# Ledger of designs, part 1: VHH binders against Bifunctional D-cysteine desulfhydrase/1-aminocyclopropane-1-carboxylate deaminase, mitochondrial (DCD)

Scores and structures below are computed, not measured.

Target 1, 364 residues: Bifunctional D-cysteine desulfhydrase/1-aminocyclopropane-1-carboxylate deaminase, mitochondrial (DCD), of Arabidopsis thaliana (Mouse-ear cress) (f4hyf3)
Amino acid sequence: SPPSWASHLRPLPSHTFSLAHLPTPIHRWNLPGLPNGTELWIKRDDFTGMELSGNKVRKLEFLMAEAVDQHADTVITIGGIQSNHCRATATASNYLNLNSHLILRTSKLLADEDPGLVGNLLVERLVGANVHLISKEEYSSIGSEALTNALKEKLEKEGKKPYVIPVGGSNSLGTWGYIEAAREIEEQLNYRPDDLKFDDIVVACGSGGTIAGISLGSWLGALKAKVHAFSVCDDPDYFYDFVQGLLDGLHAGVNSRDIVNIHNAKGKGYAMNTSEELEFVKKVASSTGVILDPVYSGKAAYGLINEITKDPKCWEGRKILFIHTGGLLGLYDKVDQMASLMGNWSRMDVSESVPRKDGVGKMF
Positions, changes and structure headers below are counted from each chain's first letter, unless a header gives other numbers; antibody chains are not in Kabat numbers.
F, E and O stand for the ipSAE by ESMFold2-Fast, ESMFold2 and OpenDDE, each averaged over both directions (binder to target, target to binder). V2 = 0.75 x the mean of E and O + 0.25 x the DockQ between their complexes.
[cut] stands for letters that were removed.
The coordinates of atoms that the task and the answers printed are left out; those that the model quotes come from them. Centres of patches stay.

## First folded at step 1 (VHH)

Design A1 (framework vhh_sonelokimab_d1)
Fold by ESMFold2-Fast, scan of step 1:
Structure A1 (fold): chain B 364 residues (1-364), chain A 125 residues (1-125)
Amino acid sequence: as target 1 above (364 residues)
Amino acid sequence: DVQLVESGGGLVQPGGSLRLSCAASGRTFSSYAVGWFRQAPGKEREFIGAISWSGGSTYYAVSEKGRFTISRDNSKNTLYLQMNSLRPEDTAVYYCAADRSGSYYYTRSSEYDYWGQGTLVTVSS
């Protein structure tokens, strides 16, 4: 059943699957250099499970339920070459005994060679997803809707029953994933012995469904926190319009510009990093133990710290909840760029050690 | 970077009406959510109402709903509070406040970044 504050939304989901490990933890996140009295907390949606999911599995709990309800045997989705959504969809499909087809946009000029096994690609190919590679130009000029429809028609001619999930799972039904996440946070805060209340919620924006859901849930429910979304692709005006479409599809009766603040954190562009962004990810990992994805959560956290640095008085005394959206496998795509940050190794000196006489070839 | 200056306060009789203005200077006001607060002698600052950056959404404290109306003119960088059916209990210094960090309007004074100096409204015969 939906939260009481969301019972007026339409359509109401009829089914959901338990795919994610919920609730995910909320804990304090002690980044150095915050203004006096500013508290940063983290919601560990990187811990949703289901083969290292992140934020996307929350949407898939609703979308996969609709796919099965419609008697689909195949799921189609689309994204960039290191899409966390495509990986999550492939693993969820296998979990539910459905065939998956992923349309992936390569970062290379040509799409005519095997894309490899780095990061999300390894997981996708191991679980048996069918990868359909396209170029950047084809992705941008044809558009995701026409590309998924073309594959849908092809698979239908082959006797399959495909269900199409849009980029990032970001449609009105998928938006319920983070409407429910808002309820989950509300319940976690209510069960605490203290009176913790967040002034701000911060999250990365790649496709819009996560920010639409959490901002609507915060607005309608008891959280009443300002939601700040840091866009990692396109621009904020694109996402205000896109989120508005999701809200209209839910009959929410609210303006996207009233419920979410969208900041540009794109930097060099989608899936590309500045050296400062990667240095920030390394610093966060070494100082807090939290490993951020450099494409999504890393850019959002870096953007947040830049906003705080520009105007620290505005953030004094505030309690901020950062949502870690996962994406650890995307870090492996950045190994070459991060090599200069990783000097912490040495050859162990065993010159004065005496080998055990019975130790040849043994594990002890 | 926004500075706020309230005007339009004064003496008004019970049952009367008064319109307050809040003029912003410096940066454009159109991206900020803005609100009105009041403070009577010896009391905490009390929320009256707020308006979103676009003017499309308004929120009022329950006690003021129907008597007070908030509006804004972004072309003039000005916020307004229309007060009707005034009571002696409405006597207070009225403040306008702006929040630069978001498109939301909030009810807590701690959530506003920029404040005016206030304008005194006295409701008496």
Scores: ipSAE 0.000, ipTM 0.136, lowest interface PAE 18.8, mean pLDDT 84

Design A10 (framework vhh_sonelokimab_d1)
Fold by ESMFold2-Fast, scan of step 1:
Structure A10 (fold): chain B 364 residues (1-364), chain A 125 residues (1-125)
Amino acid sequence: as target 1 above (364 residues)
Amino acid sequence: DVQLVESGGGLVQPGGSLRLSCAASGRTFSDYVVGWFRQAPGKEREFIGAISGSGGYTYYAVSEKGRFTISRDNSKNTLYLQMNSLRPEDTAVYYCAARKYSGYDYWSSEAYDYWGQGTLVTVSS
């Protein structure tokens, strides 16, 4: 049953799959340099499971249920070459005995070559996804809807029954993933012995469905926290309009600009990093043990800290919940850029060690 | 060829809990997707939840998510439905059902080949 505060929304989903490990933990996240009385907490959606999932599995619980309801045997989706959504969709499809087809955007030079096995590509190819490469120029000129529909028609002619999932799973049905996440957070707070309440919720914005869901849930439900989204691609104005389309599709009756604050955090652009962003990810990992992905959660956290640094008085005394959206496999795409930042290795000095007389050492 | 027998139904107070069992006879129980359905007088048959042969994933009707939990024990050839926070509107005959084919309509009663006779659950003060 949907939350009572969401019962007026349409469409109301009929079915879900249990794919994610829920609820995910909420705990204190102690970053240095926060203003007096400012508390930072983290919601560990990187712990949703399903082959290192993240935020996308919450949407797939609804979208995969619709696919099976429509008797689909095949799932089509689309994204960038290191898309967490495409990796999660490939894994979920395998769990449900569905074939998956992924349309992945890459540079024009690389579109004609084997994309390799780095990061999300390894998981996708291991679980048997069919990878279709397209250039960024082809994507921008044709559009995701026409590209997925062209593949759908081709597969239908081959006797398949495809179900199309849009970029990031970000449609009205997929938005329910984070509407339900808002209820989950409400329940976690209600079962605490203290009166913890968040003033702010912070999350990365890549496709818009996550921010649409959590902001609507916070607005309609008991959380009533101010939602801040940090965009890692496009511009904030694009996302206000896109989120408005999702809200209109849900018949929510609210304006996107009232329920979410969208900040630009794209830096050099989608899936590209400044040296400052990568050094920040390294510093967060060494100081807190939390490993952020450099494309989504890392840019969002960096953006948040920059906002706090520019105006610390506005953040004094506030309790902030940061949602870690997963994506650790994307870090392996950054190995070459991060090599110069890593100095914590040495050749072990064995000069004062005595070798075994029998010459045989136990390995383990 | 599998036979299903439900048990555990009865009278329960509103707000109470009840656990239903479904005993299956057959050596290949783990090959079957099994689920729970209910039917109240004057209403159509309603899907509650289903569980894969391995028990690796579960599928629920959204209306019952969080209140009802489905599980199975393949070593005992038994399916379970844990029902919490019961309401008068949960009063119905509860059926377990089995199907061999995967990747099809888990919520569609027509997709299931084998059905138990049902067990009555009455939620009343």
Scores: ipSAE 0.000, ipTM 0.301, lowest interface PAE 16.2, mean pLDDT 86

Design A11 (framework vhh_sonelokimab_d1)
Fold by ESMFold2-Fast, scan of step 1:
Structure A11 (fold): chain B 364 residues (1-364), chain A 124 residues (1-124)
Amino acid sequence: as target 1 above (364 residues)
Amino acid sequence: DVQLVESGGGLVQPGGSLRLSCAASGRAFSSYAVGWFRQAPGKEREFIGAISWSGGTTYYAVSEKGRFTISRDNSKNTLYLQMNSLRPEDTAVYYCAATPWGKYGSYREEYDYWGQGTLVTVSS
């Protein structure tokens, strides 16, 4: 059943599939350079499971239930070439014995070539997803709705029963994924022996459904934390309008600008990184053991630290929950760009070592 | 805890304009979403509009959109309602109301703190 504070929302989901490994952990996250009394904590949605899922599986628990309820045998979705959503959708589809079709946008030059097997592409192709490439120019001129509908019509003519999931799973139904995540966080805090309460929740924004859900849940429920979303594509005004559409679709009766603060963390552009962003990801990994993906969580964390640096006094004494949205397979897309940052290797000096007399050793 | 006091009410002719103020006392005003309601003689209290804690967003009843504008100045702990093109039907006691962080909407029940009201009479 929905949380009591969300029972007025419409439509109410009838059921879900258990796909994610929940609840995910919340623990302290000790980044250096924070103002006096400022605490960072991290919600490990990178640990949701289902072939390294991240945030998208929370939405898919609702969307896949509707697909099966409608007697679909095929799922269509759309995204960028290294989309975490497309990878999660392909994996979830396989778990439910559904065929998956992924429309992936890439550069015009690369749209006519095999996209390869790097990162999310390897998982998608291994689980048997059908990959359809388009150029970024085709995506922008035609639009995701028309592209998914064209593929839907083609598959229907072939006798399939397709269900379309929008970019990032970000529609009103998918928004329930992070409405439920807000309840999960409430329950985790209520079971603690202390009175831990977060002043702020910080998360990356790529498609809008995650931020819509967590901000609405924080606003309506007991969390009452200020939600800060760091956009990694488009601009904040676009997302305020997009999130408003999701909230209106739920009959939530709230304004997006009241429930979430959207900051621009796009940097060089979607799926592209500055050297400073990648150096930050390396520093976070070496100092805390937490590995951020460079496209989403890495840009959000970098953006947060920049906001704190601009006005440290505003953040003094605050307790901040950062949501790690997963996406670590996207790190492999950055191997060449990060190679120059990695100098921590050497050939072991064995010059003073004595070889075994028998000449035979075990490898394990 | 916040205390609200409305001012600026009075007699105005049809077609005229009037600006209402609501002064808040208490250090937490900037944490509250605030709104305006009105109650005409013999009628139920109705929502006019609300503004978020930061002033970044406003929400209006459809019937009042374009004639009334809500704004706030957190440095002065003050909420405003600018009323234009007033009609005799706008005659009512106008109330400001505040709701703590995380409660925002058009429903009277969402507001925990209310002012005393200020009378606006629109008559020739």
Scores: ipSAE 0.000, ipTM 0.139, lowest interface PAE 16.0, mean pLDDT 84

Design A12 (framework vhh_sonelokimab_d1)
Fold by ESMFold2-Fast, scan of step 1:
Structure A12 (fold): chain B 364 residues (1-364), chain A 127 residues (1-127)
Amino acid sequence: as target 1 above (364 residues)
Amino acid sequence: DVQLVESGGGLVQPGGSLRLSCAASGRTFSSYAVGWFRQAPGKEREFIGAISRSGGSTYYAVSEKGRFTISRDNSKNTLYLQMNSLRPEDTAVYYCAAGVKYDYVWGSYRYTEYDYWGQGTLVTVSS
């Protein structure tokens, strides 16, 4: 059953699938660059699963339940070539014995070639997803809605029953994923022997459903934390309008600008990185053991540090919860750009070692 | 420092029911998540279940779910364990515990580890 503070929202989901590993941990996180008195904590939504890792599975628990309720045998979704959402959708579809079709956007030069097996693509292809490549130019000229509708019509003509999930799983139903995450955070805080309460919640914004859900849950529920979203594509005004559409679809009766603060963290552009962003991800990994993805959580954390640096007085004494939205598999797409930052290797000196007589050894 | 005192133990027939109480004094009871444990002679202490600060969430050992119910009344500083369909193998000393230990490695609460423990109350299930 939904949280009591969310009982007025519509549609009210009747059921979900248990796909994610919940609850995910909350722990202290000593991010470099924090002013004295600012306390940072991290919510490990990268731990929601391995093949399902990240924020998207929370939305899929609701969206996949609707697909099955509508008697779909096939799921269609769309995203970039290293989409965490598409990987999670492919995996969830396999768990539920549904066929998955992924429309993946790539460069014009690569759209006519096998996309390979790097990162999220390996998981998608291993679990049996049907990959449909499209160029970035085709995506921008046609649009995601028309592209998914075209594939839906084709599959219907073939006798399939497709259910379409929008980019990132970001529709009003998918928003319930992070409404429930707000309840989960409330309960984790309620289990504590202290009165820890967060002043701020910080998260990356790529498609809008995550920020809509967590901000609405924080506003309506007990958290009452100020939610900061760092957009990694488009612009903040686009997302205020998009989130408003999600809230209106839920009959929430609130204004997006009242419940979330959206900051521009796009930098060089969607899925592109400045050298400063990549250096930051490396420093965070070496100092805290937390590996941020450079496209989403890395840009959000870097954006947060920049906001704190601009006005450290505003952040003094505040307790901040950062939501790690996953994306580790997408990091492997950045190997070439990060190679110049890595120098911690050497050839082992074995000059004093005695070779084994039989020359045979085992690794483990 | 919180002090816990269990009560309600005794002899009960197989198939019977028993309700245990745990009264808390000292620090504010409503500040802690609390749990129930039991220990049979010659065995390790085993977890039965836990309840959150508000009483809004409960965790049970899989083997005990459905027969045992944990509840709390923060206005009375009291924790309860309702035990139904009791079996001879439920014979043990039952303990209440408060103050869930934080696991710094995983960044989560260990609902099987607590800071404060009661003295225990004996439950004997025998015909």
Scores: ipSAE 0.000, ipTM 0.164, lowest interface PAE 20.0, mean pLDDT 85

Design A13 (framework vhh_sonelokimab_d1)
Fold by ESMFold2-Fast, scan of step 1:
Structure A13 (fold): chain B 364 residues (1-364), chain A 129 residues (1-129)
Amino acid sequence: as target 1 above (364 residues)
Amino acid sequence: DVQLVESGGGLVQPGGSLRLSCAASGRTFSSYAVGWFRQAPGKEREFIGAISWSGGSTYYAVSEKGRFTISRDNSKNTLYLQMNSLRPEDTAVYYCAADSRPYSSSWYGLTSPDEYDYWGQGTLVTVSS
């Protein structure tokens, strides 16, 4: 059943599939250079499992349940070439014995050739997803709804029963994924021996469903933390309007501008990185052991640190929960850009004085 | 397996400082999150603080209010608890403990004694005039 503070929302989901490894951990995250008394904590949604899932599996627990209820045999979704959502959808579809079709947008130069096997593409192709490439220009002129409907009609003509999941799983039903995540955080805090309470929740915004869900859950529920979303594409005004559509679809009766603060963290643009962003990801990894993806969580964390650096007095004494949304496979798309940052290798110096015996070292 | 031995306890006056050490033996110390607990007379074991396997993350009980600092030196297989501005209510036997899970960065359960499989024998700290 839904949280008591969310029982008035419509539609109410009837059930979910257990796909994610929940609850995910919450722990202290000690980045250097924080203001006096500022505490940074991290919610490890990168640990949701399901072949390095992240935030999207929380939405898929609701969306896949609806797909199966409607007797679908095929799932269609759409996203960018390194979409974590598309990879998670392909994996979840395989777990449920459903066929998956992924419409992936890429540059015009790359749309006419094999997209390769880097990062999320390898997982998608290994689990048997059908990949359909489009250019970014085709996506912008046709739109995701018309593209997914065209593929749906084609598959229906072939005798399939497709269920369409929108970009990022960001519809009213998918929003329940992070409404439930808010309840999970409440329960984790309630079972702690201390009285920890967060002033702020920080998360990346790519498609809007994650920020809509966590913001609504924080506003209606016990968390009452100020939610900061760092957008990695489009602009904040676009997302205020988009999130409002999700909230209206849930009959939530709240204004998006009251429940979330949306900051622009786009940088060079969607899926592109500045050298400073990549250097930041490396520094976070070396200082904390937490590896951020450079497209979503890395940009959000970089944006947060820039906001804190700009006005450290406003952040003194605050307890901040950062949600790591996963996406580690996206790092492999950045190998060439990060090569110059990686110098920590050497050939082991094995001198004549090192004891040797033939056959001592077994490699398996 | 990890074996833990605490040292550095003793009698200290209110307002004083004391540094406890926990020496680990075994080849796995640098792979485990480790913590400090204390047990006052007539009370259950309570959590003080924990540090991740790498030393990059620390988590403290709110009751210490910044008076205690946990650190580790993996090259010396040693865990430390620096205790400042000591009060009579800090009188307890202090224990170090190692998490049963290697490379754990999770704080889930690290505040519970039940999540630790490896424990030291304890060292007594008495804060009195």
Scores: ipSAE 0.000, ipTM 0.117, lowest interface PAE 20.3, mean pLDDT 85

Design A14 (framework vhh_sonelokimab_d1)
Fold by ESMFold2-Fast, scan of step 1:
Structure A14 (fold): chain B 364 residues (1-364), chain A 129 residues (1-129)
Amino acid sequence: as target 1 above (364 residues)
Amino acid sequence: DVQLVESGGGLVQPGGSLRLSCAASGRTFSSYAVGWFRQAPGKEREFIGAISGSGGSTYYAVSEKGRFTISRDNSKNTLYLQMNSLRPEDTAVYYCAAKGYYYDSSGYYFTREAEYDYWGQGTLVTVSS
């Protein structure tokens, strides 16, 4: 059943599928250089499982339940070439014995060649998703809604029963994923022997459903934390309007500008990285053991640290929860850009070693 | 520094109306965003509505939007809350609060108790027959 503070929202989901490994851990995240008394904590949604899922599986628990309720045999979604959402949708579809069709926008000028097997593409192709490649120009000129509708019509003519999931799973039903995540955080805090309470929640914003859900849950529920979203594409005004559409679709009766603070963390642009961003991801990994994806969580964390550095007095004494949204397979798309940062290797010096006299050694 | 004093509370029957006032003294009142919060017995203090220093922007809690109207008169250093169609669940101590002017493009910080530096002593509103 939904949280009591959310019982007035519509539509109320009837059920979900257990796809994610929940609850995900909350623990201290010890980054150096924080102001006096400032605590950084991390919610490990990178540990939601399902072939290294992240934030999208929380939405899919609701969306896949609707797909099955509507007797769909096929799921269609759409995204960029390294979309975490498309990869999560492909794996969830396989778990539920549904065929998946992914419309993927290439990073190249033309969509005429095999997109390859790097990162999310390998997982998608291994689990049997049907990949439909389009160009950036086709995506921008036609639009995601028209593209998914065209594929839907084609599959219906072939006798299939498709269910369409929008970009990032970001519709009103999918927003329930992070409304429930807010309840999960409340429960985790209630079960602690200490009185831990977060002043701030920080998360990356790519498609808008995650920030809509966690912001609404924090606003309506017991968390009452300031939610900061760091946008990695478009601009903050675009997302205030988009999130407002999601909130209106839920009959929430709140204004997006009241419940979330949206910061621009786009940098060079969507899916592109500055050298400073990649150096930051390396530094975080080496100092804390937490590996951020460079497109979403890495830009959000970098943006947060820049805000703290700009005005440290505003952050003194605050307890901040950062939500790691996963997406680590996208890191492999950055191997070439990160090669110059990786100097921690050497050829083992075996000059003092004596070869075995009794034959060949085991290889593994 | 700013000092805040609420007035206008009292007993009102269900369906009735009440207007609360908050008088500010001290420094430049127009430099402060101001809001109304309430606390019912046994519950946390909750946000009701807020208004920017100039009066150009207003923010409301969703459950009270349409029933309550916030306004200010900077020439009189006074904040108002007009409350209509009152219900027994509106029974609470109502507080006015002020925060220094700082950029808040989302309006989010207007809704948060922790962001307010100066608080009045509160005025009791009882909605009962």
Scores: ipSAE 0.000, ipTM 0.091, lowest interface PAE 25.2, mean pLDDT 85

Design A2 (framework vhh_sonelokimab_d1)
Fold by ESMFold2-Fast, scan of step 1:
Structure A2 (fold): chain B 364 residues (1-364), chain A 125 residues (1-125)
Amino acid sequence: as target 1 above (364 residues)
Amino acid sequence: DVQLVESGGGLVQPGGSLRLSCAASGRTFSDYAVGWFRQAPGKEREFIGAISWSGGSTYYAVSEKGRFTISRDNSKNTLYLQMNSLRPEDTAVYYCAAKLGYSSGWYKPSEYDYWGQGTLVTVSS
């Protein structure tokens, strides 16, 4: 059943699947350079599952349950070429014995060549997803809704029963994923021996469903933390309007501008990185052992540190929970850009080592 | 197996210099770490210096460092000991030795598998 503070929301989910490994851990995250008394903590939603790691599986627990309840045999979704959502959907579909069809927007000018096997593409193709490439121009001019509907009609004519999941899983039903995450955080805090309470929750914003859910849950529930979303595409005004649509679809009766603060962290553009962003991801990994993805969580964390640096007095004494949304496979798309940052290798000195007596050996 | 033959010993005046050679035959010398030891009359065999199989690392006894230099020429299968500023106390039979293997105690004669017959060095006025 829903949390008591969310019982008035509609629609209420009827079914969920246990796809994610919950609860995910909350622990202290000791980034260097924080103001005196500022505490940073991390919610490890990168630990929600292997191929399903990240924020998207929380939404899929609701969306895949609806797909199965509607007797779908096929799932359609859409995203960019390195979409974490598309990878998670392909993997969840396979687990549930559903066929998956992914409409992927290439970053190349033409969509007439094999997109390859880098990062999320390898996982998607290994689990048997059907990949349909489109160009950036086709995506922009036609739109994701018309593209998914066209594929749905084609598959229906072939005798399939497709269920369409929108880009990022961001609709009112998918928003329940992070409404439930807010309850999970409340329960984790209630079972602590201390009185830990977060002043702020920080998360990346790509498609809007994650920020809609966590901000609504924080507003209605016991968390009452200020939610800061760092947008990695489009602009903050777009997301205020988009989130408002999700809130209206839930009959929440709240204004998006009251429950979330949306900051622009797009930098060079969606799925593109500045050198400073990549250097930051490397620094975080080497100093804390936490590996952020460069497209979503890396930009959000970089944006947060920049906000703190601009006005450190406003962050003094505050306790901040950062949500790691996963997406580690996105690092493979950045290997060439990060090569110049990686110098921690050397030729092993074998001058004091014993050569084998027989001159022939076993590799292991 | 490997055979080691020292040469270059002889009589030298205090303050003089001498170069000893150790020639290896049989197996390839480049497979072995090699060292120099000496034994003075009435004393135990003592370590002078050693060089790794690749030539990348050298080890010296503290009393000889700066006066003695060990080197190897793998193309000639030969080990050298350059001895400078010789003193009467340096009078001894000098041995080259080879070991196959890494072990602590480069200064221990027992760690070495193959030994030459020695070459006498006499430092006298």
Scores: ipSAE 0.000, ipTM 0.080, lowest interface PAE 24.8, mean pLDDT 85

